# VHH binders against Bifunctional adenosine 5'-phosphosulfate phosphorylase/adenylylsulfatase HINT4 (HINT4): the designs that were tried, part 3

Target 1, 146 residues: Bifunctional adenosine 5'-phosphosulfate phosphorylase/adenylylsulfatase HINT4 (HINT4), of Arabidopsis thaliana (Mouse-ear cress) (q84vv6)
Amino acid sequence: MAGVNQACIFCEIVRNPTTTRLLHTDEKVIAFQDIKPAAQRHYLVIPKEHIPTVNDLQRRDEDYSLVRHMLSVGQQLLQKDAPQSIHRFGFHQPPFNSVDHLHLHCFALPYVPRWKAIKYKSLGPLGGFIEAETLLEKIRPLLSKV

## First folded at step 1 (VHH)

Design H07 (framework vhh_8h5u_2)
Fold by ESMFold2-Fast, scan of step 1:
Structure H07 (fold): chain B 146 residues (1-146), chain A 126 residues (1-126)
Amino acid sequence: as target 1 above (146 residues)
Amino acid sequence: EVQVVESGGGLVQPGGSLRLSCAASGFIFSDNSYAMGWYRQAPGNQHERVAIITSGGETNYPDSVKGRFTISRDNAKNTGYLQMNSLKSEDTAVYYCAKGSEYFDIPYSGTEYDYWGQGTQVTVSS
């Protein structure tokens, strides 16, 4: 997996989170509020290790476990902070990601203002936003049977 | 048209202070979909973010300026500011004011923010 990048804003938050209120921190990930929230609650869960995009994830236990853990953290935070809301979790696929550091968007819907929903649409063959559970299926390790 | 006009730069001695202003037209800083930021580029260096403020007032600074620089905005005047204190020779750069696109999460060095201004030169020299 990729290491910490000096030019990356999210790697900077990992190293120096003093101006960013962390909603969660553990050995693998941190979580914080998006600087331009697109919903009543809009959290980001990012790995401490620099992984640029979803395209850098492979079908292997380490990558699958990381994304599953990111989703679990996001789900726990929104269940605590917005249990009555509909929750949505996903990633922007390149070139639609704004920061080349893997980050899970965690929303308590509705989007605010409502037109921000267009930013988080799946664009079919063009890509766009990918639901976290769809990504997990794509990177699920493939094991051969004996 | 969307435009920003940076002003307030100048020559100052180490330890001095300057206040930069960013006057915007063609958009409103109070629009919840926009963040406003200050970026700088010094000769021989990469572009770097020096401050961000959201329409809701949340701020973020890199360690290189944290505690010395303060970003603010006056929505009624549609103007952003950067108060720079305890200036160092390393702060010498052209400073740019930028509007962040509502389609992007975090302003990132020279990429997500649309620059419409020419910048303002800050020189810290003894």
Scores: ipSAE 0.000, ipTM 0.122, lowest interface PAE 16.1, mean pLDDT 75

Design H08 (framework vhh_8h5u_2)
Fold by ESMFold2-Fast, scan of step 1:
Order: sequence, then C-alpha cells, then structure tokens
Structure H08 (fold): chain B 146 residues (1-146), chain A 126 residues (1-126)
Amino acid sequence: as target 1 above (146 residues)
Amino acid sequence: EVQVVESGGGLVQPGGSLRLSCAASGLTFSSHDYAMGWYRQAPGNQHERVAIISWGGSTNYPDSVKGRFTISRDNAKNTGYLQMNSLKSEDTAVYYCATDTYLGEYPSFGDSYDYWGQGTQVTVSS
C-alpha cells in the first residue's frame, strides 16, 4: 500500500502512448505489438481501464461487450496484416500472465521459434492460456426470466 | 548486464523456516513489467517450479508447498522473496530465481526464461 501507483507499464502506455507505436486506439482499447513477438505476428489488445486479470471479469453485459470488442479489434488487425495465416486469440490466466493488466494475445501462426507454443498452452482444469471464445462463453450474461 | 542473485539459503531442522531473497539488477524501463519465479532441483529429482508471482502480485504454487511457502516481491527494489515455513527433508534442493523481463508473456521453467541466478542451497536435516 505504501508505494508508487505507477507499477503498471500498460497503464503508462495508455496515459502516454508517445513511446509506443499503436496499431489501434479507440475510446475503450489500444493495440500494439508485443515487445518480443512469439509468432509471425503477435499483437496485444488492452483496455484503457485497468482490469488486472480474466478473474476480474463477471457474467455481465459490460464485461462481455469489452472482451468481444477486444477480440473484434484483434481479428480486424490480423485479417489486415496476415489474412492467410491461422489466427489464435487468448489470455493468460493468473499467475501465468506477466503483466497484471488484462491483455488479449493475438497471434498469426506459426509460433517463432515453434517451441514458444508451450507458453500459450491450455492446462485444462489447471488453467494456463484460455482461448478468447472460451472466455466469452464463460462470461456470457445470464438470460432474464420474463 | 541483467543479473539475478539469490541469497538466504542454509541449513535448518525439519519444521524450521527460511526466507530466500532474489535481487534483479540491470533491468531497463522497457522491461519493467516482469514475472518472477522460484524453482528447485534436488539430487535425483527433476526440476520443479516452487512459486511464481506476476508484476501485480498474482501467485501460484504446486500442492507440495501450498500453504507452507509464500512468494512476494518489492517492485521498487526489483527484489523477490520466498518465505518457506514448516520445512521438510524433501524440500532439500538448490533453489533458483528466474525472471522474464518482456511484456505479454508468462515465464516458463527452463530456457524460455530471460534470466536466472546461480542458485542457493537449502538443506533440511536434523
């Protein structure tokens, strides 16, 4: 508690984007290339709001819409930059994330070098990497009874 | 240039406690958001992840140490800690600290970590 609140580098990029080349910016999210790409293309899409991890997302319209928007931005960028590649989108579940600011990984495969695939492996019930579509199913808002 | 140095190892009796420290130096501004992990290798055993902590403080432990070991970090000092309580003879190992200093990827045990230290010996014996 007693310390500087400037520990999040992604929050700093949001506040001062002049040091980072942005691939996309809008009112809710920004997108940029990972500093050490793990694939032919490796983009990150992050919300401007500080949300630490996927565990902070709930089954509610606001969270569902945000993740859908992040995925849409990533899909549009890779469709433009690597239309013939297989695309993969997902999040690292804690504690496997390096940065505690929600970020969607967007890959144009293959992984480079190929063994980097292990960093993005789903561990099933143990967690690890979660596909964006799987997360969207998990946080889909409940239907109201009428 | 980037260095990782462990300290705090030693000899303790079963049921005792030790606190390991991991000092990382030479990190640049562009590499600030990084994860830290503790790993161990005992004679005859394979390498095992002991604890991992993200920049923001999220942690994970294997069942073998859950409830006994606590990982923490001081980001201002670029230092990580492993508090080891209720030590058992099977905790005897060389303990390694590892860091992954690039954005967007979690560290893995082995060559995919950017940096790690030389190890510190922990011996639990009567």
Scores: ipSAE 0.000, ipTM 0.179, lowest interface PAE 12.4, mean pLDDT 76

Design H09 (framework vhh_8h5u_2)
Fold by ESMFold2-Fast, scan of step 1:
Structure H09 (fold): chain B 146 residues (1-146), chain A 127 residues (1-127)
Amino acid sequence: as target 1 above (146 residues)
Amino acid sequence: EVQVVESGGGLVQPGGSLRLSCAASGFTFSEYGSAMGWYRQAPGNQHERVAIISGGGSTNYPDSVKGRFTISRDNAKNTGYLQMNSLKSEDTAVYYCARSPYEYVWDSTGLDEFDYWGQGTQVTVSS
């Protein structure tokens, strides 16, 4: 069947981790430094499974648990590497994401240079950057109760 | 002096093959595990990425050349290569070799992530 497919560079890192220094690896996710850090520390946490964007996540236990685990990994890494810095965690919502593989940005602030802060601004209902905790609330599984 | 120099360009018929070479001077492609890439610019167009190879050897290609082009490097010769097969008239462009100081670059990575560029080599695909 004819179609337009592009190689996913993050899937390549998952398949061949020796190409990138991993800060963390487990059965679900890997973590590494962003190639163009926007802050004193700028880490990425990605799932080993190819999930293109936050819009591909649903209100279900599997997706909620994955995002929660990604956040936990990012929090643990920054607590270890930059414990006295203010930390920020979030995702770029389409069309603002650079790579179509779900990735959590983990920052030890401040942004460097300072004006890079605009790239990671939330645009409210228009999209932009979404905080990890805000995404977790949006994909929180719905419970049927009497 | 740190530089990269392209060679191997020329005139070729549609369906033909060509191999471009990128010779590094003043550094090695294996140094710090640096990534490298090939970009092209056709008359009237902006620069287009055609191939990237990371410090560890992972490769990435846009759909326009995937399956036809292969990027590689020979660390012993300190030379990078672009093997181009099944060439089309749309492949006519000046081809540039670029070195990144980083171990990897994303497929969406901008030109500013490459610190050394060659002067380019012309590839013309015509009957």
Scores: ipSAE 0.000, ipTM 0.134, lowest interface PAE 15.3, mean pLDDT 77

Design H10 (framework vhh_8h5u_2)
Fold by ESMFold2-Fast, scan of step 1:
Structure H10 (fold): chain B 146 residues (1-146), chain A 126 residues (1-126)
Amino acid sequence: as target 1 above (146 residues)
Amino acid sequence: EVQVVESGGGLVQPGGSLRLSCAASGSIFSSYDYAMGWYRQAPGNQHERVAIIYTGGSTNYPDSVKGRFTISRDNAKNTGYLQMNSLKSEDTAVYYCAARQYGSFTLPYKSGHDYWGQGTQVTVSS
């Protein structure tokens, strides 16, 4: 029914990670393996705070620092678990995100099966999957304080 | 001047309904890029989160009110609403509206950048 409100699935994992083995937890984020891995390693890094999508991030120190921290956690995990693989980090931009809770995809390539590469293709600045470094540039705080 | 003002509180019998309104005013809310939430405090207790609505329209509720309370907002008026149905005696509390510039929204322990109303009393009594 259209009027039924549902809880965010990732907020449930933050509250009660009973069925999910956490790869990382700190004051701001948790990390865990995607339930349908698309690569040799496929990790998700999510903030404990419910932020629906990349479009809900602003050019401010706290948002920039959060995304940078998420990327750092993902990088450290893949360097530990798959140091010889090529790594890729990014976000699905709406409407292509499956869950309205900000989540960084962390891949140790190759994609498995190979055709899943299509799902994570960047369409440039016009949409699709956005690389984490590209997002950081877009939300980098303005040089002058407001 | 930045302000958050609640209205709509009152006395209602168990099983009844109330709709609370929250009017946000000031330059910080002109872009609509802020989260709104409802919190309540019963005598002697810490603030308890009741509902949050984010800029994209996503909502969160604790199990104690899920299915009974609905949060919504009118972005053109910078006004948030809390529709409370099937009210119970344990819902008796002072209800506060909070608005936060988008970013970290952590309560009740961290209140940085939050704009709070003065609260409105909801009393559920036969």
Scores: ipSAE 0.000, ipTM 0.126, lowest interface PAE 15.8, mean pLDDT 76

Design P01 (framework vhh_podentamig1)
Fold by ESMFold2-Fast, scan of step 1:
Structure P01 (fold): chain B 146 residues (1-146), chain A 121 residues (1-121)
Amino acid sequence: as target 1 above (146 residues)
Amino acid sequence: EVQLVESGGGLVQPGRSLTLSCAASGFTFSSYAYGWYRQAPGKQRELVAAISGGSTLYADSVKGRFTISRDNAKNSIYLQMNSLRPEDTALYYCAADYSFGDWYEPSYDYWGQGTQVTVSS
């Protein structure tokens, strides 16, 4: 309760992961399996800092580095756990994000069941799912190699 | 406590239109996202259309023909189906999701009983 008017389930997992097995934890992010997996492997990587959505990210070194780190963690986990699978990484853009806490979806394909692929389609300029590399291009700082 | 009840299914000829309705009760309607799914005999259940707030998502097979909408005052979700094809024949379900997770069962919190749509000449 403690002065928070909006409940955030992912902030609670960060604070107290008693019911959630963490696949990764460091000073900036944690990773865990989605409770309702949509693929052979379905992991979520979230920042410990509460960032509501991809729309709250700006072209800044801090934001760019955070998303790159999230992607790196997801890639390392899937390379370890599903090295022979095709991997896909991305975010649901509002309003199709279910939780207002930034989270990267990490998939070892195929989607299970196969028709779940429609949930993770990009709607182009209308939104939908955005791939992590596409988001990184959108928030890239002026000096792309720093 | 959430209950979803579909209606509006029936037998129609190819090229005709049909509107499905889903009445929701037992909860704060505006707080949920909704989807329409269908299942033909011997096939897997598939997502047809979804609505979250004012934003919509459609399966490629129905894009441009079907329109999902919501009426918060009536606690109802609609699927307007235009230019119906024999391939659209299926049992149609509505579903509601409040939690994070997948848009497909078992991810949806609540499902309706389904309404049959048959497109035949």
Scores: ipSAE 0.005, ipTM 0.191, lowest interface PAE 10.8, mean pLDDT 78

Design P02 (framework vhh_podentamig1)
Fold by ESMFold2-Fast, scan of step 1:
Structure P02 (fold): chain B 146 residues (1-146), chain A 122 residues (1-122)
Amino acid sequence: as target 1 above (146 residues)
Amino acid sequence: EVQLVESGGGLVQPGRSLTLSCAASGSIFSSYAYGWYRQAPGKQRELVAAITSGSTLYADSVKGRFTISRDNAKNSIYLQMNSLRPEDTALYYCAKEVYDSSGYYLEGFDYWGQGTQVTVSS
């Protein structure tokens, strides 16, 4: 229904950051730890602007720059907190996203417990989890502005 | 708190059909995403099919053979399995989206109950 996504939990965190310990905040995004981490480190990076899903992103400079910035923040946080771990970054594609506010999952592997890896696998043509680099490839604009 | 209970498994011959049922203990399940997972001996648990209020999704290995559906009036989720193959032999679990006590949402699915065994042989 139209009214269902008006009550957005991540928009609430943006409006009242004291409800959640922030790992990063800047003009565009905030980052915090997932409340039930699926790995030794499991961070979320979200835009302050409400963008429901990856399907709401277009091949344009603004959207590409935002996703690049989200990835950069996630990479910097995991390089600081878990430099020896293998890192993975990606998004759940609809309808598998529980919160309709764009959020990048940032993992310091391994997944804990290991079976949680199933939640973050691609479902082929149906979608599922999409790697951040793959999403950037899909939304790469024809022209870039300086 | 909502619990899911699986049923409908059994022993079937290759090429036959079977329907699995998942019954929810509560009435507030239409707003959740639900799915079917399976796990065969020596393998990791895999997502087979998922259903939301407006969409259905299938793993490539079962696409065209399995159909997921829901009956909101009966608080039930179903998996219709056609053209069964020995490789479909597994314990099947019904899963739902998980919410924690703070109201924060956990992404993906978590499984509930003991599952229902499907064996495709002979």
Scores: ipSAE 0.000, ipTM 0.094, lowest interface PAE 19.9, mean pLDDT 76

Design P03 (framework vhh_podentamig1)
Fold by ESMFold2-Fast, scan of step 1:
Structure P03 (fold): chain B 146 residues (1-146), chain A 122 residues (1-122)
Amino acid sequence: as target 1 above (146 residues)
Amino acid sequence: EVQLVESGGGLVQPGRSLTLSCAASGFTFSDNAYGWYRQAPGKQRELVAAISYGSTLYADSVKGRFTISRDNAKNSIYLQMNSLRPEDTALYYCATGDEYWLGSPYEDFDYWGQGTQVTVSS
């Protein structure tokens, strides 16, 4: 069937970055520019491990450290490439994510064209786009009660 | 609702031709980008060809053999496949989405058809 044995597109980029120029690579993540950027700069930071969505992250050191590392990589890249721009970092929450592989959007604003901003709006309790800092608070490991 | 219906697949001998059709409904046809993807058993789904207005994009494996086209009056996209090879055997899908994502390896198209089977063998 059509849906059987379908591979993840981002996992394919991790295994074989054929024409994708990597802006960063390390043991945990890779980063690359979106080929159709929605802003002055539009980078994606993805884990090499296949994690489908933000809903698959738990309040645990491993998940928290991964997301912090992804954010750190995105911040370093935009500080280098667009230091004079306002930067924004976040994730699409299901069902609004296009690819079921965790990916951090890193923007050097403004959005181009301007109406692309609607795709990256937070919808509050309804979901939509979630800021990386907000996600980190949601998955922050709880300290043991003394 | 957006609906895509593929047709034209079949069994054909190597070196022959097939034309696949994709009929689109549920939106204004000319406002969207369109692509053909394929998936062979045990393989990943891959982009074969894409079209948006006058621009086309082809996978290296099919350049010079396949041609994507559209007919706005019929709300249809076509894939003309020439010089077919056994390795072209796959389930072929029509897909549509925002022009923003046309040809991007990072995000899928928004809507997919059910697929049409192409088998190339003697």
Scores: ipSAE 0.000, ipTM 0.093, lowest interface PAE 14.7, mean pLDDT 77

Design P04 (framework vhh_podentamig1)
Fold by ESMFold2-Fast, scan of step 1:
Structure P04 (fold): chain B 146 residues (1-146), chain A 122 residues (1-122)
Amino acid sequence: as target 1 above (146 residues)
Amino acid sequence: EVQLVESGGGLVQPGRSLTLSCAASGSTFSINAYGWYRQAPGKQRELVAAIYGGSTLYADSVKGRFTISRDNAKNSIYLQMNSLRPEDTALYYCARKYSGSYFPTSNYMDVWGQGTQVTVSS
């Protein structure tokens, strides 16, 4: 079983999903609505395994496949719930992540209220928000067959 | 959008009990962390107890005497205070933390109630 951190609310949701309404659950990930939505739709996709941050991901098939799967789940949910909206997917990089459990933010834009956009701005090499596709390129394995 | 309203404070003799209530409104209740903080005159605000999901955390000064609980159906958090002491006299605040580590300190709480006064005096 995935290790649980008693300080981590997302590990608590994985252990006891009745604490929140799940939008998706499978063998690897769960998805639910962000408690303080920053957009018309704001979903989080998290792995059941406790991975603290994007910096804990390596350029290997297992990590690449996990992030691709998280993105796929987020895309499917927003295509179902907000098909006419522009969608954005990404992660906060440390120290800007709010929870030390890997979580993909899935937005149906625009941000609501509009000033929340600043929280999800990329700072380039200084960090900040990283788009899911950019992270996938960074952790892409040599053969890219998964 | 989330608001917290405390109730249940009052004047009580040492050794007695009080129950504080905190009614929360707004967004999804069940995935928030909630805490009770207190501030005595001339002192800094300190964490008393916190709850997130089924997990709880208590300050050493109140372990074994205070119990934090939640009722998701009523969007409410409670603090049961037993064996009250004069040093428990303070303004008690309910607070909510949206995300991050859920061992809350005052620096991590993003919504605060107005507070309810507890006075323990003989």
Scores: ipSAE 0.000, ipTM 0.093, lowest interface PAE 18.4, mean pLDDT 76

Design P05 (framework vhh_podentamig1)
Fold by ESMFold2-Fast, scan of step 1:
Structure P05 (fold): chain B 146 residues (1-146), chain A 122 residues (1-122)
Amino acid sequence: as target 1 above (146 residues)
Amino acid sequence: EVQLVESGGGLVQPGRSLTLSCAASGRIFSSYTYGWYRQAPGKQRELVAAISDGSTLYADSVKGRFTISRDNAKNSIYLQMNSLRPEDTALYYCAAEPGYSSGWTLEYEDYWGQGTQVTVSS
């Protein structure tokens, strides 16, 4: 599939949630299963607000809280649906994200087929897939001794 | 839709250079991400380098030695490999992946070439 042109298909899911079975919805995020799962469980958690990529996040409370909330939702879903599996959470960093809307990948391993692990490999400081907790450390706000 | 054919592999001594070429045909898009992957016997396939709209990304093991480039007029992707090491021995694959906003939840719709063998031996 060539997919859609530059229209944001995740924004379309937010506008018309009945087109997709939602695993979670709240004021900030929705979660649903990837249509081409790469693991036994492969969920996506996306903000309702259009944020294009991880590079659009800054060291501020709003951004940190959003990513932490996305991770919490993904963790709760996989703990419910696959409590015995190893879980992995992260983002594709540009240019490797194919949808220009921030989305957290939530996996219950193993990857299926197993070679799909290469799609979710970190390339160190240069990019590739970034673990959610690594991203949180990068955007962690400064703390004050009040 | 996209067909990829790699060439330029061969047997070389450590410290030498090789240039791999990937000829793309069919319906190719400038918004696609193009990359080079490699697979050594008994190991997982790994990303070596990628290029998307002028931005490049390299694996730590090849940074500073390899250069990925694209010639849109010739529909070709290249990997210039300098200072080759025995650890670089692998089958090298060219891949094309949808760019931004190319289908919901579809991070990779891989178009793969058949691969070209690079052997670095002293």
Scores: ipSAE 0.005, ipTM 0.172, lowest interface PAE 10.4, mean pLDDT 78

Design P06 (framework vhh_podentamig1)
Fold by ESMFold2-Fast, scan of step 1:
Structure P06 (fold): chain B 146 residues (1-146), chain A 124 residues (1-124)
Amino acid sequence: as target 1 above (146 residues)
Amino acid sequence: EVQLVESGGGLVQPGRSLTLSCAASGFIFSDYAYGWYRQAPGKQRELVAAITGGDTLYADSVKGRFTISRDNAKNSIYLQMNSLRPEDTALYYCAKVGTYDFWSGEIHDAFDYWGQGTQVTVSS
């Protein structure tokens, strides 16, 4: 399986950060603009660690802290770049995720064109798009030390 | 939504070659990246090769033997498989994948559309 990770496009960005215009970088995550933005602002926040999907996250402090940090980065960027817009944050749940590397979508609404809203609809119990706060509640540790 | 239809699989002897085709319909083909995945019985699905607008990626297991290409006029993606080995035996899937523009440094996130797959069996 070693060759599969070498073919991951987001892992390639983490490996070669100088090839990408980063909006944010730190020890755990990087952020950049989606190449085909679905809204006035459309940013992606990804962990440097290869985590394929939201289904690979568990109710543990490490996973909860990572997702919370990703959301914090996205919120900070949109508050800076689009403070008067309505912001939305979330993930595509399998099988609807485009790349098998965990990535948070950060939108400054409205969607452009307007019909792109359908790509980011929650399908209820059938999955689809999940809001970041909803995911955080699902992976919240049952016992917290903090 | 969009459909992807794979073809070209079959039974071949080790050392031979085979070309897989993937036909796409219902969207602006040239704007997206595509990949070939494979899944052998009892194993996880793995990305074999991907093609963006200007770049190609290959898994280490197939690098130098497989070549991915695209024909935007025919809305088609191809996988040329040379020097086939028994280890290449798998169901091969075509998928529309996320893209990366290596010149501009931008990423595209899009829904993955998966085909039904085409079986490749490499045996004596």
Scores: ipSAE 0.000, ipTM 0.097, lowest interface PAE 18.4, mean pLDDT 74

Design P07 (framework vhh_podentamig1)
Fold by ESMFold2-Fast, scan of step 1:
Structure P07 (fold): chain B 146 residues (1-146), chain A 124 residues (1-124)
Amino acid sequence: as target 1 above (146 residues)
Amino acid sequence: EVQLVESGGGLVQPGRSLTLSCAASGSIFSTYAYGWYRQAPGKQRELVAAISSGYTLYADSVKGRFTISRDNAKNSIYLQMNSLRPEDTALYYCAAQSRLYGKYVYTPGEFDYWGQGTQVTVSS
């Protein structure tokens, strides 16, 4: 269990899933509703492995596949639960992340209340919120790998 | 639900070019990986090329001649085939893979959705 931090609240959810109603669970990730939803639907997808932040991801197939899988789970859930809404997916970059366990925010827009949108704004070179697709581009492995 | 429809196949002379298109509809996402497979008479279905948001993969037999691309705004995947050879003759399939974990796997069994195929014949 080297990838599970004893002091991490999301690692506690992974260990004790009965404490939280899970929207999805598989070998790699779990998904659940954010405790302070910022939109009509606000889901979190987290890896079971403790990865503190997006800065801990490397340009390798394992990490890239994990983030793609997280995004796929979020997309499937929102397509099921809010098919008519515009969806947005991303991560807070340090130091703006609230929990040091990698978590994908999945929103069915609009933000509620509307001003919560500022919390999920990209700050460009200074960081802030990063769209999931942008992160995937940053951690992509070598082209034409076989 | 995802549907894939191929087009652009036909009869072409050796050395010519052909572009295959795959139109995706339904619940499609940019995270999907797409592949072009082909099956020649009497042979097993084989991967020609694959594309995901992060990278591309090509079979050695087509590398340098074929190019896979996608246009997310048009929900379309393309296979540009240059310098065609008689051995490229096959039924070409478009495939999509919606959920991945672990390493990347481009075997036919890992693709969730398949098109009906489009015939490419390279003959003099």
Scores: ipSAE 0.000, ipTM 0.233, lowest interface PAE 14.3, mean pLDDT 79

Design P08 (framework vhh_podentamig1)
Fold by ESMFold2-Fast, scan of step 1:
Structure P08 (fold): chain B 146 residues (1-146), chain A 123 residues (1-123)
Amino acid sequence: as target 1 above (146 residues)
Amino acid sequence: EVQLVESGGGLVQPGRSLTLSCAASGFTFSNYDYGWYRQAPGKQRELVAAIHSGSTLYADSVKGRFTISRDNAKNSIYLQMNSLRPEDTALYYCAALTEYYGSGSPDWYFDLWGQGTQVTVSS
């Protein structure tokens, strides 16, 4: 059966990474530079498994661990490559994501040019950009009933 | 070459309606998604409404009063504003939320903004 994975550009990068310079690869995720960086450093961390958006994540250990691992990879890369910069990590929430494959944005600030900060603004109830730490709190596994 | 041209702003009394228009030129209109932003003097620019893949989003302050729509045949985006309030007074901007560099871009980019159209809600 042909699946959504066959039409996904990030799934293609996972299968055939030769045209993309990988900053990190492990059993669960890969990381690479955004092709139109919005800051001096702009990295993406994506899961190898196809997960379309943050809305597909649930309050489960598996989902929480995946997002935590993605954040850890992004933090390690920016600490290595831009230790003097302020770092920011987050996701575009639907409908503002252009690729339906979960991807964490990792920035070494400031944004370049500075007006690009608008694109990565959190919009409250409207959605927009959600910081990774905020997402982790939202998908934290629930406690057992009393 | 590629541009957005806004129109429809003006002075209007509270409780009335205005329709803002944004005409796009120089590219295939239906391939892009669009938003309306506003900025009042001394305040931060805020997203008012957005349209993406047939889905719409609205700020809580305008939900139920404003409607964003598109007409692909006319290469135009509209913001229908009903029950206007003095607090809606602002410069309104049309923006294209588009991929830059094609399918290799993982995100939507602002590479195209209108000049803005002033909406003043007052007597």
Scores: ipSAE 0.000, ipTM 0.145, lowest interface PAE 14.0, mean pLDDT 76

